# VH-VL binders against G-type lectin S-receptor-like serine/threonine-protein kinase SD3-1 (SD31): the designs that were tried, part 27

Target 1, 127 residues: G-type lectin S-receptor-like serine/threonine-protein kinase SD3-1 (SD31), of Arabidopsis thaliana (Mouse-ear cress) (p93756r25to151)
Amino acid sequence: EIQLGSKLVVGENTLWVSNNGDFALGFFNPPGLLNRFSIGIWFNSNSIPYDQRKVVWVAGAGVVVSDNSSYFELTRNGELVLFDSLLGVPVWNSKTNRFSVSSALLRDDGNLVLLKDREEIVWQSFG
Short names: E, the ipSAE of ESMFold2; O, the ipSAE of OpenDDE; V2, 0.75 times the mean of E and O plus 0.25 times the DockQ between their complexes.

## First folded at step 16 (VH-VL; framework fv_gevokizumab)

Design zh2 (from zg1 with heavy chain T59K; at its last look DockQ between E and O 0.78; V2 from the best seeds 0.73)
Fold by OpenDDE, look of step 16:
Structure zh2 (fold): chain C 127 residues (1-127), chain A 124 residues (1-124), chain B 107 residues (1-107)
Amino acid sequence: as target 1 above (127 residues)
Amino acid sequence: QVQLQESGPGLVKPSQTLSLTCSFSGFSLSTSGYYVGWIRQPSGKGLEWLAHIYYSGIKSYNPSLKSRLTISKDTSKNQVSLKITSVTAADTAVYFCARVRYDWFRGYTAMDVWGQGTLVTVSS
Amino acid sequence: DIQMTQSTSSLSASVGDRVTITCRASQSISNYLSWYQQKPGKAVKLLIYDASNLETGVPSRFSGSGSGTDYTLTISSLQQEDFATYFCQQYNNYPLTFGQGTKLEIK
């Protein structure tokens, strides 16, 4: 599970990975864009180069950020926030601060879920 | 060893179409992780980026010349081609092709290997 | 477009000298900056990428630094083979743009 306060930062190549390893969530540069980054979920296979891995979800339908230490965070208020450090603003938010989110989980089916009481799904990427 | 080599007509008349070919070895555009692009340098002037193409076929053009540029690739031949239409004397330059590294997490990076360039003169 | 300015078009130096070449961008390029070496009749050579990363095979006497809009290429001890033209290039925004170059000549 992903704890509140967890953060991914552009350029650090850190990922949230499903328990079975089949899916990963992280920043990536969509080909064709010049050094702008999206948050997405992709099928994680060591036999396939990253840019050939199938992306199954992208936050905000393709919202991008700069690499100036921009980050994706599960806030302590229980929101997923994509923050563009260059602009100094959040550019995407799950709007889940009212759902008492306790944690997140990248499921083995690639679905990112936000959980209440570590059990109840209150938000999901595929929803 | 990675190598790129440009080929062109040497001389082109005004209003004609300039066709350039970049032949490369040591890597493939069927493999992810690379762009191949074109850069030109008029005599005594700086470098100007023209266009590049990703292994997937995604293309980007210099907006100032986009209407006149067409970049393409032939993966089977390890070639990238560039066409420039309606050439004028201003298009006289040494034309380079170069490989660009791409990283999934870091994006577009440097032009790590260049050809030696081919001179194209536009003259009547 | 982002303009890249190398204010020094030519520079004379001697073997053994410490040489610094500057490059200024018209706006921040977030360290998306490369340095290249150009010699007549030879392929352009990548020296530094991402502002400060030394390309594999490039002598350690070359180094890059800077941030925001201002960047520098430094040759700590100039060698005979280093006399060439050096230019910077940004890849923060399309279109990609280059500095005008700095020709390093023997004094």
Scores: ipSAE 0.675, ipTM 0.890, lowest interface PAE 0.8, mean pLDDT 94
Fold by ESMFold2, look of step 16:
Structure zh2 (fold): chain C 127 residues (1-127), chain A 124 residues (1-124), chain B 107 residues (1-107)
Amino acid sequence: as target 1 above (127 residues)
Amino acid sequence: QVQLQESGPGLVKPSQTLSLTCSFSGFSLSTSGYYVGWIRQPSGKGLEWLAHIYYSGIKSYNPSLKSRLTISKDTSKNQVSLKITSVTAADTAVYFCARVRYDWFRGYTAMDVWGQGTLVTVSS
Amino acid sequence: DIQMTQSTSSLSASVGDRVTITCRASQSISNYLSWYQQKPGKAVKLLIYDASNLETGVPSRFSGSGSGTDYTLTISSLQQEDFATYFCQQYNNYPLTFGQGTKLEIK
């Protein structure tokens, strides 16, 4: 379970992983771009090279940031925010700062969800 | 063993189209993980990147030359081709092709294997 | 376009010397930088990628360092086979650009 204040940073190669390990969420470079990174969820099979793993969701339908310590954060206010540190602006957010989000979870079906009271889904990547 | 080999016409007249082919072995552009690019080096001068193509078919061109460049691949032949239209003496150079690694997390990384180069002279 | 400058075009050194070759970008390139070795009659060889990562099969006497706009290639104990021309290349922005080269010669 992903706690408020958790973040992923471009270049650190850290991931949020589902409990059974089948899905990962992290930064990747869309092919053809230089120094541009998206946040995506992909099926996490260790036998398949990363660039061949199936991507099932991308934040903001493919919005990108650059490698200047850009980050993806579950803020203390309960928002998922994709922030481009080179440009100094957020490029996408979940718009959940009024939803009383307590945590996030990358589920074993690949759905990223935001939870109220650790139980109620108030936002989800698939819907 | 990964190898790339350039072939070209040697001599081209001004205003004609220069056609170059990179033939490679030990990897494929039908599946995953590489670009193939073209770089040139005029005599006694530095290297200039021209274009590259990813295995998926995504292409990028040096914008200063983009109107004159076409890059393409033939995955069944393990070949990448470059055409340069309307050549002048300024296009005289050694032309290299090179393989470029792509990393999922880091992106475009480096030209890890180069061909030997082929000289093209533009002269009347 | 990002200009890559190697201010030294030729450098003389002896076997056993420690040498450094510098490369300056006209703007920050976030360690998206590689170093290459070019010898007469041989294919260009990748030495260093991502500013500091040693390519497989390259001797450990080669190292890369730097950040932002300023990058260096270091050869800790020069060998006879290291006399060559060395280029840096950035891949932070299109177009991809190279330094002018530094020729390392026997003193």
Scores: ipSAE 0.758, ipTM 0.863, lowest interface PAE 0.6, mean pLDDT 90
ESMFold2 (binder alone), look of step 16: mean pLDDT 91; pTM 0.939

Design zh3 (from zg1 with heavy chain M111F V113I; at its last fold request DockQ between E and O 0.86; V2 from the best seeds 0.85)
Fold by ESMFold2, fold request of step 17:
Structure zh3 (fold): chain C 127 residues (1-127), chain A 124 residues (1-124), chain B 107 residues (1-107)
Amino acid sequence: as target 1 above (127 residues)
Amino acid sequence: QVQLQESGPGLVKPSQTLSLTCSFSGFSLSTSGYYVGWIRQPSGKGLEWLAHIYYSGITSYNPSLKSRLTISKDTSKNQVSLKITSVTAADTAVYFCARVRYDWFRGYTAFDIWGQGTLVTVSS
Amino acid sequence: DIQMTQSTSSLSASVGDRVTITCRASQSISNYLSWYQQKPGKAVKLLIYDASNLETGVPSRFSGSGSGTDYTLTISSLQQEDFATYFCQQYNNYPLTFGQGTKLEIK
């Protein structure tokens, strides 16, 4: 359901959500840091405050970007890229440029997967 | 109604340890959403941030004072404490505690509620 | 450390005046800036956070603006209760730092 070219930007508060709504992927501020944001997947329960929701994955094992229109993108080349716009560099990359990725899916078990032909898993966050 | 109130010794001798307590009501540090921090102001001068603590126990200290500072919380009493060791006349100030709202998406914001402050004088 | 400079330490004005108070950061702070009001014997009051967001319960005559290193607090029509000292503060980097203050006095 996540198409090539899809992008999340720090400050826009948009999320990628699993089909049944149980998991969300987005930017968050790790407590204790100032103007620093990670991409994470967390259990999406409306009855629990966000920072108490279980985070099941963080891109790059906790790599961070600043709030300067930094973004997380599924590029048209089929890569997930976390880009720090202040530094002008990617800080993390899924390294899937040659995997023929057609889309991504946040599954109902919290696993983010990259798909070939909308069905074959060629990369996963739990890998 | 959210309130914070500082208490301290008023007078401390040089080289001793200054101990301050922030007692608060109307919110808790047992769950998410807030930091509590300490700020001081010498007479007729600007404000200086000292430290803060998040409900999870994460702390941050002003590096210029870090070796002398300890911040801690007692969640059951709704209290946050600050200790400053080896005080000198330069530590004479009004000491404030204050709350910060934390938002998962935006992060740390400004000090939204302050105590009245308590004067501490360091004098031999 | 990020230095916060309020170039004017004292400002005289009359009720009804439009007043601006400026604050400059030594490096970009990405709108991670707040404004506070301090009166003797009273708790410090938050006016503006994130450079331009008005805190709940603060009168609409207060506004904040700016970006990068340069920020302003504006009082559109000064009231008698607005005579106080005003501080800016950045929360982009540790340590958290404040401007020196601008005392607004009745003319």
Scores: ipSAE 0.788, ipTM 0.888, lowest interface PAE 0.6, mean pLDDT 91
Fold by OpenDDE, fold request of step 17:
Structure zh3 (fold): chain C 127 residues (1-127), chain A 124 residues (1-124), chain B 107 residues (1-107)
Amino acid sequence: as target 1 above (127 residues)
Amino acid sequence: QVQLQESGPGLVKPSQTLSLTCSFSGFSLSTSGYYVGWIRQPSGKGLEWLAHIYYSGITSYNPSLKSRLTISKDTSKNQVSLKITSVTAADTAVYFCARVRYDWFRGYTAFDIWGQGTLVTVSS
Amino acid sequence: DIQMTQSTSSLSASVGDRVTITCRASQSISNYLSWYQQKPGKAVKLLIYDASNLETGVPSRFSGSGSGTDYTLTISSLQQEDFATYFCQQYNNYPLTFGQGTKLEIK
């Protein structure tokens, strides 16, 4: 379970991982996109090189940020925000501030969900 | 142990197509983690990036030359090739191939291993 | 395109000197900056990557620093084998671009 205020930062290799370990969420550089980074979810298998692991979701359908301390966070207001520090602006937002989000969860099926009262799905990456 | 070696015609006539080959050893483009690219250097001048190719076949080109460039790979031969069409005297240069490291989390890095370069002169 | 401008195209120094070469980008390149050494008849050698990381096998007398648009290659104590041409290169944006080079010559 991902707590409000949790943050991933470009280049820090930190991941949010599903309970069964089969999926991971983090920043990655799509090959060919010169040092621009996406937030995505991929199949997590140690036997497969990262860039060969299947990506199942990308925030904003391919939105990218620079490596200038850009970050992805679950805000205390309950929104997923992708922030480009170089531009100084958010470039993607789940727009869930009114859903009373209490936490996030990367499910074992690779679906990132935002939860109300730790139970009700109010947003999901599959949707 | 990683080595790259360029080969080319040495001399090419204007308007012809220049074909270059980069043969490498010590690594493979069958696995992730590397690009192979081409850089050229006219005599007494700086370096100019031309193109590179990833193991998956993804290519990138210098926009100023894109219409004339084609980069490709033969994984079975550990070779990367570059073709430059409609050459002129401005294409006279030493041509280098070089390897670039790639990391899923860090992205594109630097040219860590270079070939010795091969001189190509465009002249009638 | 991002223009890379080195502080000088030529520099004279003596063995033992502290040498500094500056590279300025026309826009911020977010530390995606490398330094190379070029000698006649030898393969170009990577010295520094990501602005300040010393490439494996490169002597510790070489160092890189900087951020934003301004970067510096420093040789703390110049050795005879260090007389060469040095290039900076950005890999923040396509096309990848290099500085004009700085030829380090014996004074």
Scores: ipSAE 0.905, ipTM 0.944, lowest interface PAE 0.4, mean pLDDT 96
ESMFold2, look of step 16: ipSAE 0.745; ipTM 0.867
ESMFold2 (binder alone), look of step 16: mean pLDDT 91; pTM 0.936
OpenDDE, look of step 16: ipSAE 0.890; ipTM 0.938
ESMFold2, fold request of step 17: ipSAE 0.748, 0.754; ipTM 0.868, 0.866
ESMFold2 (binder alone), fold request of step 17: mean pLDDT 90, 90, 90; pTM 0.933, 0.930, 0.930
OpenDDE, fold request of step 17: ipSAE 0.903, 0.903; ipTM 0.943, 0.943
ESMFold2, look of step 17: ipSAE 0.661; ipTM 0.833
ESMFold2 (binder alone), look of step 17: mean pLDDT 91; pTM 0.934
OpenDDE, look of step 17: ipSAE 0.860; ipTM 0.925

Design zh4 (from zg1 with light chain N93S; at its last look DockQ between E and O 0.81; V2 from the best seeds 0.76)
Fold by ESMFold2, look of step 16:
Formats: C-alpha cells, sequence, structure tokens
Structure zh4 (fold): chain C 127 residues (1-127), chain A 124 residues (1-124), chain B 107 residues (1-107)
C-alpha cells in the first residue's frame, strides 16, 4: 500500500507497483516531447521495452510537467496531486480531501484506488 | 554494429525537390529507444537540425524549415527519407542522418551514432 | 528558440595540455546537453550526454560539467588524435540547436 505523504519525483525513476508486479505507476516522457513528463499506469512486463508497454491511464488525460523536480504525491490530506515545480503550481488534483482517504493501492488489475479506513474505495483511476 | 549511411543526388537545381535516404543497420525503428533524424552543415558553418521521426511515426520538424520538409520511414527496409522542397543555394550542405537515443524515464537524450554525411550542392 | 553560443571559435594547444571548451545557452536547459567531436573525413562522434555522462568507449580524459546555462567540455591531457571541431547541442526544447563549434588545433 501507498501511504499518505508518498511521492514520486521526475528523474528519480521510482515506481509504485501492484502486488503481483503486473502494473506500474510512474513518470514517463511521451515520445515526441522534450523535457515533458506524464504520470501514468502501464502494464509492467519485463520482456517488453517500456515504450511498448500498454499505458492504461494518465493523470489529467495527459497533462505534462517539466523536469524541475516536479512530483506526484498522495498528500497527507488524502489527495493525489501532480505538481509542476517549474511553474510552481499543481496541474492536476484528485479532489479527494473530503473523502477521509487513509491510503492508496495500485491494484493487480491496474486500477489506482484511494481507500478510506484501508478498505473502502472512495476514488479510482478507472472511475 | 550500428551503421547509418546517407544517399542523395549530389547536385540539385534551384526550385527542385531534394530527396535524401538514410539506410541503417544494427537497430530497427520497430523497437523502442530510438529516433532517426537529419542534420545539415553548410561548408565551414555550424550544424542545423532538420527533423526526426520515431518508430511510431511521430515526427518533429525545425519550424524555420517546416513548410519545406517531409520526413518518412520505411521500417521494413530500415530506411528514413527526407524531402526538402523548393531548394535554393542556401540548402547546399553536407547532410547527416543520426540515431537519437530515447529513454522512457528521461526522454530524448543524444545523437549517439551518425552517418558519414553526403554533400548536396544546389546550383543552376 | 534556445541559442547555443561557443564564444571561442578556435583554440591552439599542445599535446599534454588541459583544454576547456565552453558553451552557453540563452536560457536554462536543465543539463539536456550533449558534446560532439567532428574530425575531417570521419563521422561525428558523441562524447558526453546529459551534460556530464561519458559515452561508452570515449576516453576518460574527456569530461563534461556545468548546469543551467553554462557548460564546459574538458580534455585533461590533450592527445594528437584530439584535433577536431567540438560542438554542444541542447535537447531541452524544440528546435534542437547546436553551438557553432570550437576548432581545436594542435601546435
Amino acid sequence: as target 1 above (127 residues)
Amino acid sequence: QVQLQESGPGLVKPSQTLSLTCSFSGFSLSTSGYYVGWIRQPSGKGLEWLAHIYYSGITSYNPSLKSRLTISKDTSKNQVSLKITSVTAADTAVYFCARVRYDWFRGYTAMDVWGQGTLVTVSS
Amino acid sequence: DIQMTQSTSSLSASVGDRVTITCRASQSISNYLSWYQQKPGKAVKLLIYDASNLETGVPSRFSGSGSGTDYTLTISSLQQEDFATYFCQQYNSYPLTFGQGTKLEIK
């Protein structure tokens, strides 16, 4: 499970991975763009090059940030926030601060979910 | 071993279309991690990026030349082509193709392998 | 467009010298910079990518440094085979742009 305060940062190449390893969430550069990064979920097969792996979800339908330590965070208020550090503003937000989120989970079906009391789904990426 | 080789007409008359082909081996545009691009260098001058193409067909062009440029690929033949319309003497240069490294997490990074270049002269 | 400036167009040095070549961008390029070597009659060769990473097979006497707008290529002990033109290239923004080159002449 992904704890409140967890953060992914452009350039650190860290991922949130489902329990069975089939899906990963992280920053990637969409081909054809320079110094622009999306946060997305893709099918995670070690036998397939990254850019051929199927991307199943992208935050904000493909909003991008620049590489200036931009980040994706599950905030302590229970929101997923994509922040562009060059612009100094969030570019996407799950708007879940009133949902009593306790954690997030990237499920084995590729669905990113926000949980109340570690059990009730109150938001989902497929939603 | 990765190799790229340019071929072109050598001499082109003004107002005609210049056609260039980059033939490559040791990698494929059916795989991830690479673009192929075109760069030119007029005699005694600096390098100018023209265009590149990714295996998926995504293209980018130098905006100063965009209306005159077309880049395309033939993946089955390991070839990338560039056309430049309405040429003038200013298009006289050595033309290079190069492989461009792409990384999923970092993006477009470096032109890691270049061809030897082919001279094209635009003259009446 | 990001302009890349190599203020020195040519440089003379002797074998064994430490040589530095500079490159300035018109705006920050966040280390999206490569260095190339061009020798007459040979293909252009990548030396350094991402400002400071040495390309595989390039001698360790070559190094890159810098950040923001100011970048440097260093050859720690010049060899006879290092006579060439050196240029930088940014890939932070389209269009991709190159410095005009610095010709290194061996005395």
Scores: ipSAE 0.741, ipTM 0.859, lowest interface PAE 0.6, mean pLDDT 90
Fold by OpenDDE, look of step 16:
Structure zh4 (fold): chain C 127 residues (1-127), chain A 124 residues (1-124), chain B 107 residues (1-107)
Amino acid sequence: as target 1 above (127 residues)
Amino acid sequence: QVQLQESGPGLVKPSQTLSLTCSFSGFSLSTSGYYVGWIRQPSGKGLEWLAHIYYSGITSYNPSLKSRLTISKDTSKNQVSLKITSVTAADTAVYFCARVRYDWFRGYTAMDVWGQGTLVTVSS
Amino acid sequence: DIQMTQSTSSLSASVGDRVTITCRASQSISNYLSWYQQKPGKAVKLLIYDASNLETGVPSRFSGSGSGTDYTLTISSLQQEDFATYFCQQYNSYPLTFGQGTKLEIK
């Protein structure tokens, strides 16, 4: 489970990984973009270089951030927020603050879910 | 050891197409993690980035020259080619090819290995 | 386009000197800055990447610093082989752009 307040930061290579290890969520640089970063979920296989791993979801349909201090956070209010530190603004939000989100989970099928009471799915990446 | 070497015609007439080839060894463009690009330097001037190509074939061009530039790769030959159409005296320069490191998490980084360059003169 | 300015086109120094070369970007480049050394007839050599990371094999007398728009290459104790032209380059945004170079000459 991903706790409220958890944060990923561009360039820190920190990932949220599913329990079975098959999927990972984190910042990545889409090829062809110069040092712009997206948040995405990809199939996690050690036998395949990262940039060859299949991306199965990208937040905000490919919204990017452009600063090394930018971050992706599960806020204490229960929202996933992609924040561009250079612009000083959030560039993507799951808009789930009204759902009483208690945690997040990257499921073994690659679906990122936001949970109420640690069991009810109130938001999902594949939805 | 990683090496790159440029080859070109040396002399090109105005309005013609300049073709350059970068031959490299010590790495492959079939492997992720690298760009190969072209940079030029007119005599007594600074460096100008022209274009680069990713192992997957994704290309990027300097917007000021995009309409005249074509970069391509032949992975089987470990070569990257650059064509510049409609050349003028302003295209006279030493042309370099270079390898660029790429990281999935950090993105595009520095040009870590360069060729020695090849002089191309545009003259009638 | 991001303009990279090396205000000093040339400077003279002696072996053993501490040398500083500056590079200014027209806008913030978020430490996406590299330094290169160029000598006639030789391949350009990468010295520093990401503003302050020393490239493997480069002597420790070279160092890079800076942030935002202002960056510096420092040679703590100049050696004979260090006389060359030095370029900064940003890779924050396309197109990639270089400074005009600073030629380091023997005093």
Scores: ipSAE 0.747, ipTM 0.905, lowest interface PAE 0.7, mean pLDDT 95
ESMFold2 (binder alone), look of step 16: mean pLDDT 91; pTM 0.940

Design zh5 (from zg1 with heavy chain S60N; at its last fold request DockQ between E and O 0.86; V2 from the best seeds 0.86)
Fold by OpenDDE, fold request of step 24:
Structure zh5 (fold): chain C 127 residues (1-127), chain A 124 residues (1-124), chain B 107 residues (1-107)
Amino acid sequence: as target 1 above (127 residues)
Amino acid sequence: QVQLQESGPGLVKPSQTLSLTCSFSGFSLSTSGYYVGWIRQPSGKGLEWLAHIYYSGITNYNPSLKSRLTISKDTSKNQVSLKITSVTAADTAVYFCARVRYDWFRGYTAMDVWGQGTLVTVSS
Amino acid sequence: DIQMTQSTSSLSASVGDRVTITCRASQSISNYLSWYQQKPGKAVKLLIYDASNLETGVPSRFSGSGSGTDYTLTISSLQQEDFATYFCQQYNNYPLTFGQGTKLEIK
């Protein structure tokens, strides 16, 4: 379970992983987009090279950020925010500050969910 | 040991199409992790990036030359080819091919191995 | 396009000298900067990538530093085999672009 205030940073190469280990969420560079980074979810199989693993979700339908200090955060107000440190602005937001989000969870089916009272799904990546 | 070697016609007439081939060994474009690209250098001048191709077939071109460039790969032969149409004297240069490292988390890193280059002269 | 400008196109030095070459980008390139060495009749050699990472097999007398728009290649104690032309290259934006080169000659 992902706590409010948790953050992924491009240059830190950290991941949020589902309980069964089958899915991972993190920054990656889509080939052909020169050193621009997306935040996405992919099948997490050790037998497959990263750039050959199936990506199942990308925040903002292809939104990218620059710079190693850019980050993806579950804010204390309960929003997922993708922030471009070079531009100094958020470039994507889940717009969930009104839903009383208490935590997030990357489910074993690859669905990222935002939870109210640690149980009710108020937002999900699968739409 | 990774090696790349360029081959070309040496001499090309204006308005013709220049065809270049990069043959490499020590790695394969059937696996992830690398681009192969072309760079040129006119005599006594700096380097100019032209294009590169990834193992998946993704290509990127220098916008100033994109309309005249075509990069392709033959994985079975460990070759990458570059075609330049409608050449002029301005295309006279030494042409290099190079391998570029790629990482899923870090992206494009560097041109870590280069060929020796092949001279191409455009003249009537 | 991002223009890369090296501090000088030519530099004279002696064996044992500390040598510094600077490279300035027309806009910030976020440490996406590499340094290369070129000698006549030889393949171009990668020295530094990501501004400060020494390529495997490159002597430790080479180092890179900088951030934003300004970067530096340093040779702490010049050796005879170091006389060559050096190029910086940015890979922050397409098209990839190089500095004009700095020819390091023996004094």
Scores: ipSAE 0.913, ipTM 0.945, lowest interface PAE 0.4, mean pLDDT 96
Fold by ESMFold2, fold request of step 24:
Structure zh5 (fold): chain C 127 residues (1-127), chain A 124 residues (1-124), chain B 107 residues (1-107)
Amino acid sequence: as target 1 above (127 residues)
Amino acid sequence: QVQLQESGPGLVKPSQTLSLTCSFSGFSLSTSGYYVGWIRQPSGKGLEWLAHIYYSGITNYNPSLKSRLTISKDTSKNQVSLKITSVTAADTAVYFCARVRYDWFRGYTAMDVWGQGTLVTVSS
Amino acid sequence: DIQMTQSTSSLSASVGDRVTITCRASQSISNYLSWYQQKPGKAVKLLIYDASNLETGVPSRFSGSGSGTDYTLTISSLQQEDFATYFCQQYNNYPLTFGQGTKLEIK
């Protein structure tokens, strides 16, 4: 379970992983772009090279940030925010600051969900 | 061991299409991990990047030349080809192909292996 | 287009010298920079990638440093085989662009 304040940063290559390990969420470079990174969820099969793994979701339908320590954060206000540190602005957010989000979970079906009271789904990546 | 070798016509007349082939071994464009690109160097001058292609078929071209360039691959032959249409004397150069590492997390990194180059002269 | 400038076109040095070659980008390239060595009749060789990472098989006397717009290749103790032309290249933006080269010659 992903706690408020959790953060992924371009270049650190850390991932949020579902409990059974089948899905991962992290930054990746879409092929053909230079110094541009998206947040995506993909099937986490170690036998398949990363860029051949099926990407099931991309934040903001493929919005990108530059390096410069850009990040993806579950804020303490309960929003998922993709922030471009070079531009100094968020490029995408989940719009959930009023939903009383307590945590997030990358489910074993590949759906990223935001939870109220650790159980009620108030936002989901597939919605 | 990774090797790349350019082949081309040596001599091309103005207005014709220049065709170049990069043959490589020790890696494949049938799976992830690499681009193959083309770079040229006119005599006594600097290097100019032309184009590259990823295994998936994604291509990028130098915008100043894009209308005249076509890059393609034949994965079964381990070959990448470059065509330059409507050549002039300004296209006379040594042409290199090079491999580029791609990493899912970092992206395009560097041209880690180059061919030795092939000279193409455009003249009447 | 990002212009890459190597202000020194040639540099004379002796075996054993410390040599510094500089490269300046027309805008920040966030360490998306590589250094290459070129000798006539030979394939170009990658030395340094991501500004400071030494390529596998390259001698440790080579190092890269810098950030933003200003980058440096250093050879700590020059060897006979190091006489060549050195190019920087940025991969922050398309088109990929190279510096004009710095020729390192025996003194």
Scores: ipSAE 0.803, ipTM 0.889, lowest interface PAE 0.6, mean pLDDT 91
ESMFold2, look of step 16: ipSAE 0.776; ipTM 0.867
ESMFold2 (binder alone), look of step 16: mean pLDDT 91; pTM 0.940
OpenDDE, look of step 16: ipSAE 0.856; ipTM 0.926
ESMFold2, look of step 19: ipSAE 0.788; ipTM 0.864
ESMFold2 (binder alone), look of step 19: mean pLDDT 91; pTM 0.939
OpenDDE, look of step 19: ipSAE 0.840; ipTM 0.921
ESMFold2, look of step 20: ipSAE 0.786; ipTM 0.876
ESMFold2 (binder alone), look of step 20: mean pLDDT 92; pTM 0.945
OpenDDE, look of step 20: ipSAE 0.788; ipTM 0.916
ESMFold2, fold request of step 24: ipSAE 0.772, 0.784; ipTM 0.881, 0.881
ESMFold2 (binder alone), fold request of step 24: mean pLDDT 91, 92, 92; pTM 0.942, 0.943, 0.944
OpenDDE, fold request of step 24: ipSAE 0.912, 0.912; ipTM 0.945, 0.944

